# Designs tried in a protein design chat: VHH binders against F-box protein At1g11810. Part 22

Target 1, 377 residues: F-box protein At1g11810, of Arabidopsis thaliana (Mouse-ear cress) (q9sa94)
Amino acid sequence: MTTTMSTLPVVLVDEILARVPITSLRSLRSTCKKWEASSKTNLVGGKATARKSSHVGFILIGDKICSMKLDLNGGDDFVDTSVNQVSAFDGFAISQLFHCDGLLFCISNNHYSNYTLMVCNMYLGETRLIQNRSLFESYQNFCSYAFGYDSSKNRNHKILRNNSVSGGYEIYSLKSDSWKDLNVDLEKSIHLWRLGSVSLKGNAYFRVIKVIEEGVWEYNLLCFDFTRESFGKLLSLPFESLGDEGEGIMVISCVRDDHLAVLYQRDTLGIWISTEIEPNKVSWREFLQVDLATLDGFPDVFIAGRFIVDEEKQVVVVFGQETELDLNHGNAFIFGRDGYFTSFTVGDAPPEDFTSYVPSLVSLQIDKTGKRKARDD

## First folded at step 6 (VHH)

Design m23 (framework vhh_ozoralizumab_d1)
Fold by ESMFold2-Fast, scan of step 6:
Structure m23 (fold): chain B 377 residues (1-377), chain A 123 residues (1-123)
Amino acid sequence: as target 1 above (377 residues)
Amino acid sequence: EVQLVESGGGLVQPGGSLRLSCAASGFTFSSYAMYWVRQAPGKGLEWVSEISGSGGSTKYPDSVKGRFTISRDNAKNTLYLQMNSLRPEDTAVYYCARSITVEGRYYHPFDYRGQGTLVTVSS
């Protein structure tokens, strides 16, 4: 007897993954060029000043990528903000955003697929969709990511992925457009925080949890070197974080593209900036310390997210959520010296992330005449 | 001493059902998110289900969504997985696992996993 086998529909990348519209990329490219031009026009005696009082980049509000310009002025209008949704990503629900070398790495949970990985050069209007390995998508909630590049000529940009279920590590290369398994020697007591990596000078710095004993852990920093494809030593923090599960909040950010800043929140809010940062060595300087209990009108619950340090104005801008259940408020807070505290609204949903953006000429085309070039060219 | 002990695996026909149990001891069970993960013969580990400490939030991958249900009884320190409409592809050793919670969010590295229970789906 002849039997007919039922085959399930095959997931087709070109049907499930929407292309980023070229018209929207041109608009973003124009915005990025204007930010660069604005920076150049603020030169006095050959010295750039725009970056000290004006911050530009991309902000994640709910599941939407927005362009953001933040001007910090010493006058009556201390804060001036411009936030515009990036239409190039309409139809994508973005869960994570990373920046390295003028490239954005985005993770999307699209209503037509589990997850889409993409790298974008907004200045050139180029996008590369990254092919997922089989069985990857069901593990997305258990993956931590990092974005960086190696020291080779013309920089090979790479993505590190850790799967906390399997304990395995994989690395993607933009140059070869392929994933490979990576053997990593990391102590079993050290665990990567899923949302805790930033790129700095081609390397990625992770927030990690070190388990000392049952119910007792501490925060540490760990660098992944994309040239050596290995982790460095645990890096010391300028504060004591030893405690029980759920105690304290630690966030990391980049300052001036050459240093790390760390924020630690409990009853106080502390900010430290690195004075020296290398894969196996760090030293810290205190920037700001705020007693949150002394601030009138500060929310009872606040979970710090990404932050911006402005050393010239001596303030920190902190994005975060006032409660896990309040999805209708998009407030950011500015903290300064001597109890200075103010807030401003960024959007209709809590801001989840912010990345400063500097345009680059890094091409995402595999071959300008070849069969495997990005869909935007 | 943390212990997780899985039970309830066995042989079942395609389309059948099984209920797995995990007995937890040596920690405050209600304070931890709990997970089911599986390993099919010759394959890597696969996440199957997640439940918050209170039981108020559950998550599933698309491969088992609508067929599997995770639940817990915090008074009995027990985790359950109800598996319906079983397929040959569900054949695996099933493990109970816990995670730590940091900043009010689940940090997904499994700091402990049990010995496993074998589920075989065959005709």
Scores: ipSAE 0.218, ipTM 0.617, lowest interface PAE 4.7, mean pLDDT 74

Design m24 (framework vhh_ozoralizumab_d1)
Fold by ESMFold2-Fast, scan of step 6:
Structure m24 (fold): chain B 377 residues (1-377), chain A 123 residues (1-123)
Amino acid sequence: as target 1 above (377 residues)
Amino acid sequence: EVQLVESGGGLVQPGGSLRLSCAASGFTFSSYAMYWVRQAPGKGLEWVSEISGSGGSTKYPDSVKGRFTISRDNAKNTLYLQMNSLRPEDTAVYYCARSIAVPGKYYHPFDYRGQGTLVTVSS
């Protein structure tokens, strides 16, 4: 399947146009009538600039993928949110969402216990369906997934997962359209958090628990290098974890497509951003510390799930669950300095996942003869 | 040492019922979420049930939902699986599995499983 950018939600089209150099805008206009109209208005009106503090990405609400645009305005209580269901995923119940190099990797779990893996380029309107090697594999609950690419010419995009039969790992290559077994020797005391990894500069970063002794855990980060096809060493965290007595919540996110951020929640909410991040080395700087006990109107119970860092506004947007009894609430919270705190709603159900989005020209076509012509940008 | 010992498997007619038990020792049972997983001959592992450390939350795949019930007795360090309306497709070795979990907050893949108990459903 090949389609143009005209199949994207309008909010994503506007954000892509804002990020494209003016010299390339003529090529985009010829591709889509909606873009032609938007481009003319922006250029004639003198408003061909990206909005400050706008965040665009994909969000998972229930089992549906939606596009989301979040505008953070100057007023303490004002947030502008646009959410639109993405029709390209109609007929699929999506359980997990990953982003790497402008590609989306999605895991579908339909009414029957069959898992379908798919990689999508929303900018080019291309989709590749990837079937599991065997119908006898375990459910996604026992599988950790990661999405990245290696250093080969034009980047070979790859998917890592654990093998449910052997307990080992296997890796899929988009260029060869094939799976292979991977001999990865991960220490038995290290356990990957099964739901969620973050892609960064072609590599994938995992939250891990290291078992020190019965009932005692140490929280760490681990990188999978898709070029070497191996895990790096454990990466240091900017805080001390309390796995045996504490119930701290750790979440990771990508910042500016080149840095990693970590959120750690207990009685306080702390955010750190990497100053240097490589497969075997990391250094951190503190971004924000919030004492949750000082916030009037903050829920009695809140579990952080995903977050967005806005460095210009000096705030963090946190998505999560307040309670299992508030089934109809999709609340998000914004935290800033000096006790700045506000909330807003996202849809009519709690968001299960979120990933930022930047378009790319990576083709998903597997037939050399049938490949679509690359755009001249 | 950590030990998980399954029992209660056997031969049963389609439509019948079986109750599996798992005796846990060597760790603080109530601090861990527990799983039942199964493996049919020549096939991969399939998750069949999940229970939180407190027993307050349970989860099932569609293939067994409404037919199987997971439960636990933390005072006795024992995990149970009640299997009703059994089908030939339920024939498998059933394993009791322990996960790494922070009570009430996190659930992770299992780090230990027992030797298993065979369930055969045939006419």
Scores: ipSAE 0.093, ipTM 0.531, lowest interface PAE 5.6, mean pLDDT 73

Design m3 (framework vhh_ozoralizumab_d1)
Fold by ESMFold2-Fast, scan of step 6:
Structure m3 (fold): chain B 377 residues (1-377), chain A 123 residues (1-123)
Amino acid sequence: as target 1 above (377 residues)
Amino acid sequence: EVQLVESGGGLVQPGGSLRLSCAASGFTFSSYAMYWVRQAPGKGLEWVSEISGSGGSTKYPDSVKGRFTISRDNAKNTLYLQMNSLRPEDTAVYYCARTIKVSGDTYHPFDYRGQGTLVTVSS
């Protein structure tokens, strides 16, 4: 049975609808009566005025899911930010957040190191709790997760899970509501990062470490193709990481739903955006390069954690930690062309995760009668 | 020739204490973050504690937080785990493990672990 949760905040519904193509609005109105009423009040005459350089999504601040609107359309007043805790997740301590095809995949930590896995459609107000095999999963801290879908009609959404210490892989299918073991051939010298896989066009992209020899490794990317249920070849990065021994900071993000972006920080802060991205091929272009030592008022110690690229304004918004006297600050920085730099406060702690949001009509309800009969035959 | 040799395991009663040691050799010990991990009979591996190369940062899961303390002596190339208020559920083979360093609290995968030391918590 599908569990219904609280829907999106009313203020956020209007912002999201302003970004939906007019041709898609009729389908959204007919599917959700709450949004039908909202879209009629905002879109009298059948047209919304879309705001450029306005970003809406979900973020993790500590263990709480919050909705965020970031508006960069202020001209001289560059930033307008609103952050609101999402009540639908009250009582949950969320450790990881993934987004794919308008669905959120959340991992919640309960008492005694137990984990709850859930997929949510915030637009339809639907939640599916995933039966976990957690009775025997004392190694959850070494599990990596990825969320995606295959190329079948109506898209079969899937979750990949591994334990990098034991080497096992398994995959969950939303259509069958079941896990299966997956035979995956990955070199022992390649290690997936536990956190922060990114969904892009139905596939998932991982940061990986490739061990070359004792004390020497390099950073790479790796794609998991949910249609073929296999990993692609190692994808090269646009910067040199060999021999950095963990000094560099690498973060990945999704741009415009079909581009991958990478941020690499050492003495400089570099951002690159993919010009071509496929499971076995990538090409990059430089978006921005910032010399942090030239910025007046920039903190001496700053560790980039998450970022948002705004191609319209030609800026990047970077969330991270500045450590002074063992204090954490919720400061964010905006970097642009020709040494443009500014900062703003985004809350009590830096965001641990961010996902841009687009509504989805994907139903999370299960017809187990039909699926079980097919399995038994 | 990376070597990690655990010691200090044994039989202890519930509520008791044990101190585990791990002697490291064949690499620059102070340059690596280190883990303690455990495997209970019939279960998978579970992360128990993490310590940075300098010893300035430590991490624990809720299951052992407040009861276990990880520490290191870089001059002796030795990692320690002080285990207090032991419970039957803490019964496991305990391994020290070397990790590949990445910045901040980012995931650090294993590239080596020792042979382990058995801890049995029983009356």
Scores: ipSAE 0.225, ipTM 0.606, lowest interface PAE 4.4, mean pLDDT 74

Design m4 (framework vhh_ozoralizumab_d1)
Fold by ESMFold2-Fast, scan of step 6:
Structure m4 (fold): chain B 377 residues (1-377), chain A 123 residues (1-123)
Amino acid sequence: as target 1 above (377 residues)
Amino acid sequence: EVQLVESGGGLVQPGGSLRLSCAASGFTFSSYAMYWVRQAPGKGLEWVSEISGSGGSTKYPDSVKGRFTISRDNAKNTLYLQMNSLRPEDTAVYYCARTYEVSGDVYTPFDYRGQGTLVTVSS
C-alpha cells in the first residue's frame, strides 16, 4: 500500500478552477454590472439618487472573497454596509487580494499545494490560473507580490514576485503566460513588506523597511515600474518612523485610483494623501490627525489594518483588530474632524484587503501556441 | 558579529537518518526565529523548517512534514534538524538561517546564513 499523495498536479488544479460554476460567475458579473450601471447613472443624473459617498468593491474577510458596499450618505452617524460572500471561490482559502486595471489577482493556499495564483476578470467572467515554477519552491509566507502593467499599447499586465528566502525576483507576463528571472538593483538593507503592495497607474507601491542596524529599522515606500522593470528611489514619508520594531503600524491605500494614501498609527492616527506621486518622487498633504487617547469610549487596544478615505465627507473608515473578547465580528471606526468618531460592525471578521470595483475588457484567454514547456522528468 | 556554523551532514542511504546542528553566536539567540533552508544541485533555495524564538511553534512544508523535526537549545545557542526517512530528493546543501522579523508581515532575506553542510542521500 502507498500513502495517498497530498498534492494535485498543476494541470488538474487548472481544470478544477476552469469548472467553477458558470452560474456563480454570471451572478458575480451581474453584481459588477449593477455597480457600473449605478455609478454611470449617478454621473449622468438619471433616475438614481446621488450616492457620492458610496464605496463598492471586493474585500477579504478571513479567507473568503466578499463583495462590499459601504454607503455614507445617511448622515454623520449613519452607515449602510452590505457584505456578501462570493461563492465562485468557496473551495479556496484566499490569503491575498490585489487589484489592477479592473483585474483581481488572488493568492490561495490549497491542501493539494502550497499555493495557487490566479487572475480574475469579474466583468467578463474569466479566470487564469498562473503556472508555478515548482509546487513547493515558494512558501507563501516568504513571498511578496505586486500587480501592474507596462504603459505600452494594449497594456501587458505583469506580476512581480520577490522570494525572501533567496532574495531573488521574478516577473510573470500575462501576454506570454510565462515567468522570467529579474535582476533588480535594490540596496540589500531594503526589504519589501510581504503584504499590501498597491497598484497605481500601472506601477506598484510597496511598504519597505530599511534596516539601519540590528533591531533598528525605519519605514519607507518604494515604487516598482513595470515598464522599466526596475525599482525607483526610496520615497519620503510625511512622518518619522525610526525606532525599535513594533513601534508603529503603517498601511497604504489608493484614493481615486490616481493618488496614494498612508495611515500611520502610534499614539495618534495620521492620514496623509499624495499631492504628487511618481516612481521617483512624492509629495504629501495631511488629511486627518486623531489623538486616540482623547476619544471617549475608544478601545484600549486597536491596531489599524485597512482603511478607506472619503474626501467628500472628510472622514476615514478604518478596519482593524481590537480586544479579543469577540473574534466573530469585525469592528470598524469612522474618524472625522474635531474628534468625531463612530463605530459599526462588518461581517464575521476584520477585512484584510479592500479593492474598488472597475470593469475591464482585458481577456484572460490563453492563445494556443502549440508547445508545452519541457518537463524535468 | 553574527556567526552561524552548521555541522552533521554526510552521505546516507535512502531511508536513513541524519541530525544537523547549528552553533549560533553574536546575537541573543532566544529572541530570533530560526530556519533551515536547503539548495539542491541546479535548484534555488527551498525553505525546510521554522522554529520560534521560544521553541513553542514549528512549521514545515508538506514535503518534509512528519520526517523532519526542528528544535533548539537556547541555553547552548544551538539549532537542530532531525532528518528521518531520507530520500534521494533530500540531497542538498543545508543552511542554518536567521531573518529579522518585523510585526510578522516582513521576512527579510536571511540576513545571516552559515557556510552550509552537504547532505547526500544515495546508495
Scores: ipSAE 0.155, ipTM 0.547, lowest interface PAE 5.1, mean pLDDT 74

Design m5 (framework vhh_ozoralizumab_d1)
Fold by ESMFold2-Fast, scan of step 6:
Structure m5 (fold): chain B 377 residues (1-377), chain A 123 residues (1-123)
Amino acid sequence: as target 1 above (377 residues)
Amino acid sequence: EVQLVESGGGLVQPGGSLRLSCAASGFTFSSYAMYWVRQAPGKGLEWVSEISGSGGSTKYPDSVKGRFTISRDNAKNTLYLQMNSLRPEDTAVYYCARTYKVGSDVYTYFDYRGQGTLVTVSS
């Protein structure tokens, strides 16, 4: 199956082109009639720097990939948001979405409980279906995934998979279109959170649980380096994370493709952004701290799921659910300084993921020799 | 120390039934979700059933749903798997496994597994 650029929403295409330098826009004009039209409009209509308050990307709502544009309008009480299902994935029920270097890695669960792995380049309209090894055909709830690339000249993109049932690690290479077993030395007390690894600068960052003793554990972060094909040291968190089973909610997100952000919710909701982030080193700064009990009209129960940081506006957008049983609507809250908060509804189900979109010129096609075609860029 | 000891495997004809048992010791059995997993010759591990600590919730993959039933007796620290309508493709070493549930958005992993019991379905 091949997806085309013409499946992308026009609004998303226009926003992508607005973020590309004028010299790059000229090189893109021959690719697709929609891109040509959007390129001409953006050259006439606006400045890229004027769009710093708009967030454009892909969001997973229920089992569907949607494009989302979020406009944060100055002093307005209302947020302008548009969400459109990406038709290229209409035949797929998507359970997980990962983004790295302008490529999407998707895990699809079909009607017969089989799983399909795919990497998509939405800009080029290319899709590669990834062969699952029979050794790892176990229930996907026991598998953790991460997406990244190595430091080679053409950035060999890779997928890490851990199967908790077998305890095995394996790595897929886009360049060779093949899996290999990976020997990983990870302490038995350290357990990768199954969902929500984040790609950053070619590496993947995992939430991990370190079990200290029965019923006592702490949150940490762990980096997988796709160049060295190994895990780094446990990375410190900027908050007290020691707790009992079920206490606190920790979510991570990528900020401007070069920083990591962490959200920790308990009685308060805290957001921190990395000032330095490398496989064996992290330092943090506090972005926002909200005492949820002081907010008039805030729900009695709220479970944070995903978030977007807007440093220009000094706000955070948090997606979540007000009850475990509310699957019909996704509520989002915007938190700012001095007790500022407001809300809006996104889609017909709680959002599972969000990733900022950047176009990629990485080809997913394989040479007749079995190697990915090299590109000039 | 934590120990899981499986028993009840053997040779059975297609269409037959077997009941597997797993004796648990060294931990508070009722506080842990338990699993049955299997490994066919030359294949990887495959999940076959899950049961919550209380026994109130069970899950199965489509390959065994309607044929296999997981149960537990917390007073006896014992896990069971009732296997009906057995097929040649059910031939495998069956393992009892313990998982640790972490956080409110469930993460499960196998921190202990028994030595296994062989089930052979052949004419």
Scores: ipSAE 0.118, ipTM 0.531, lowest interface PAE 5.2, mean pLDDT 74

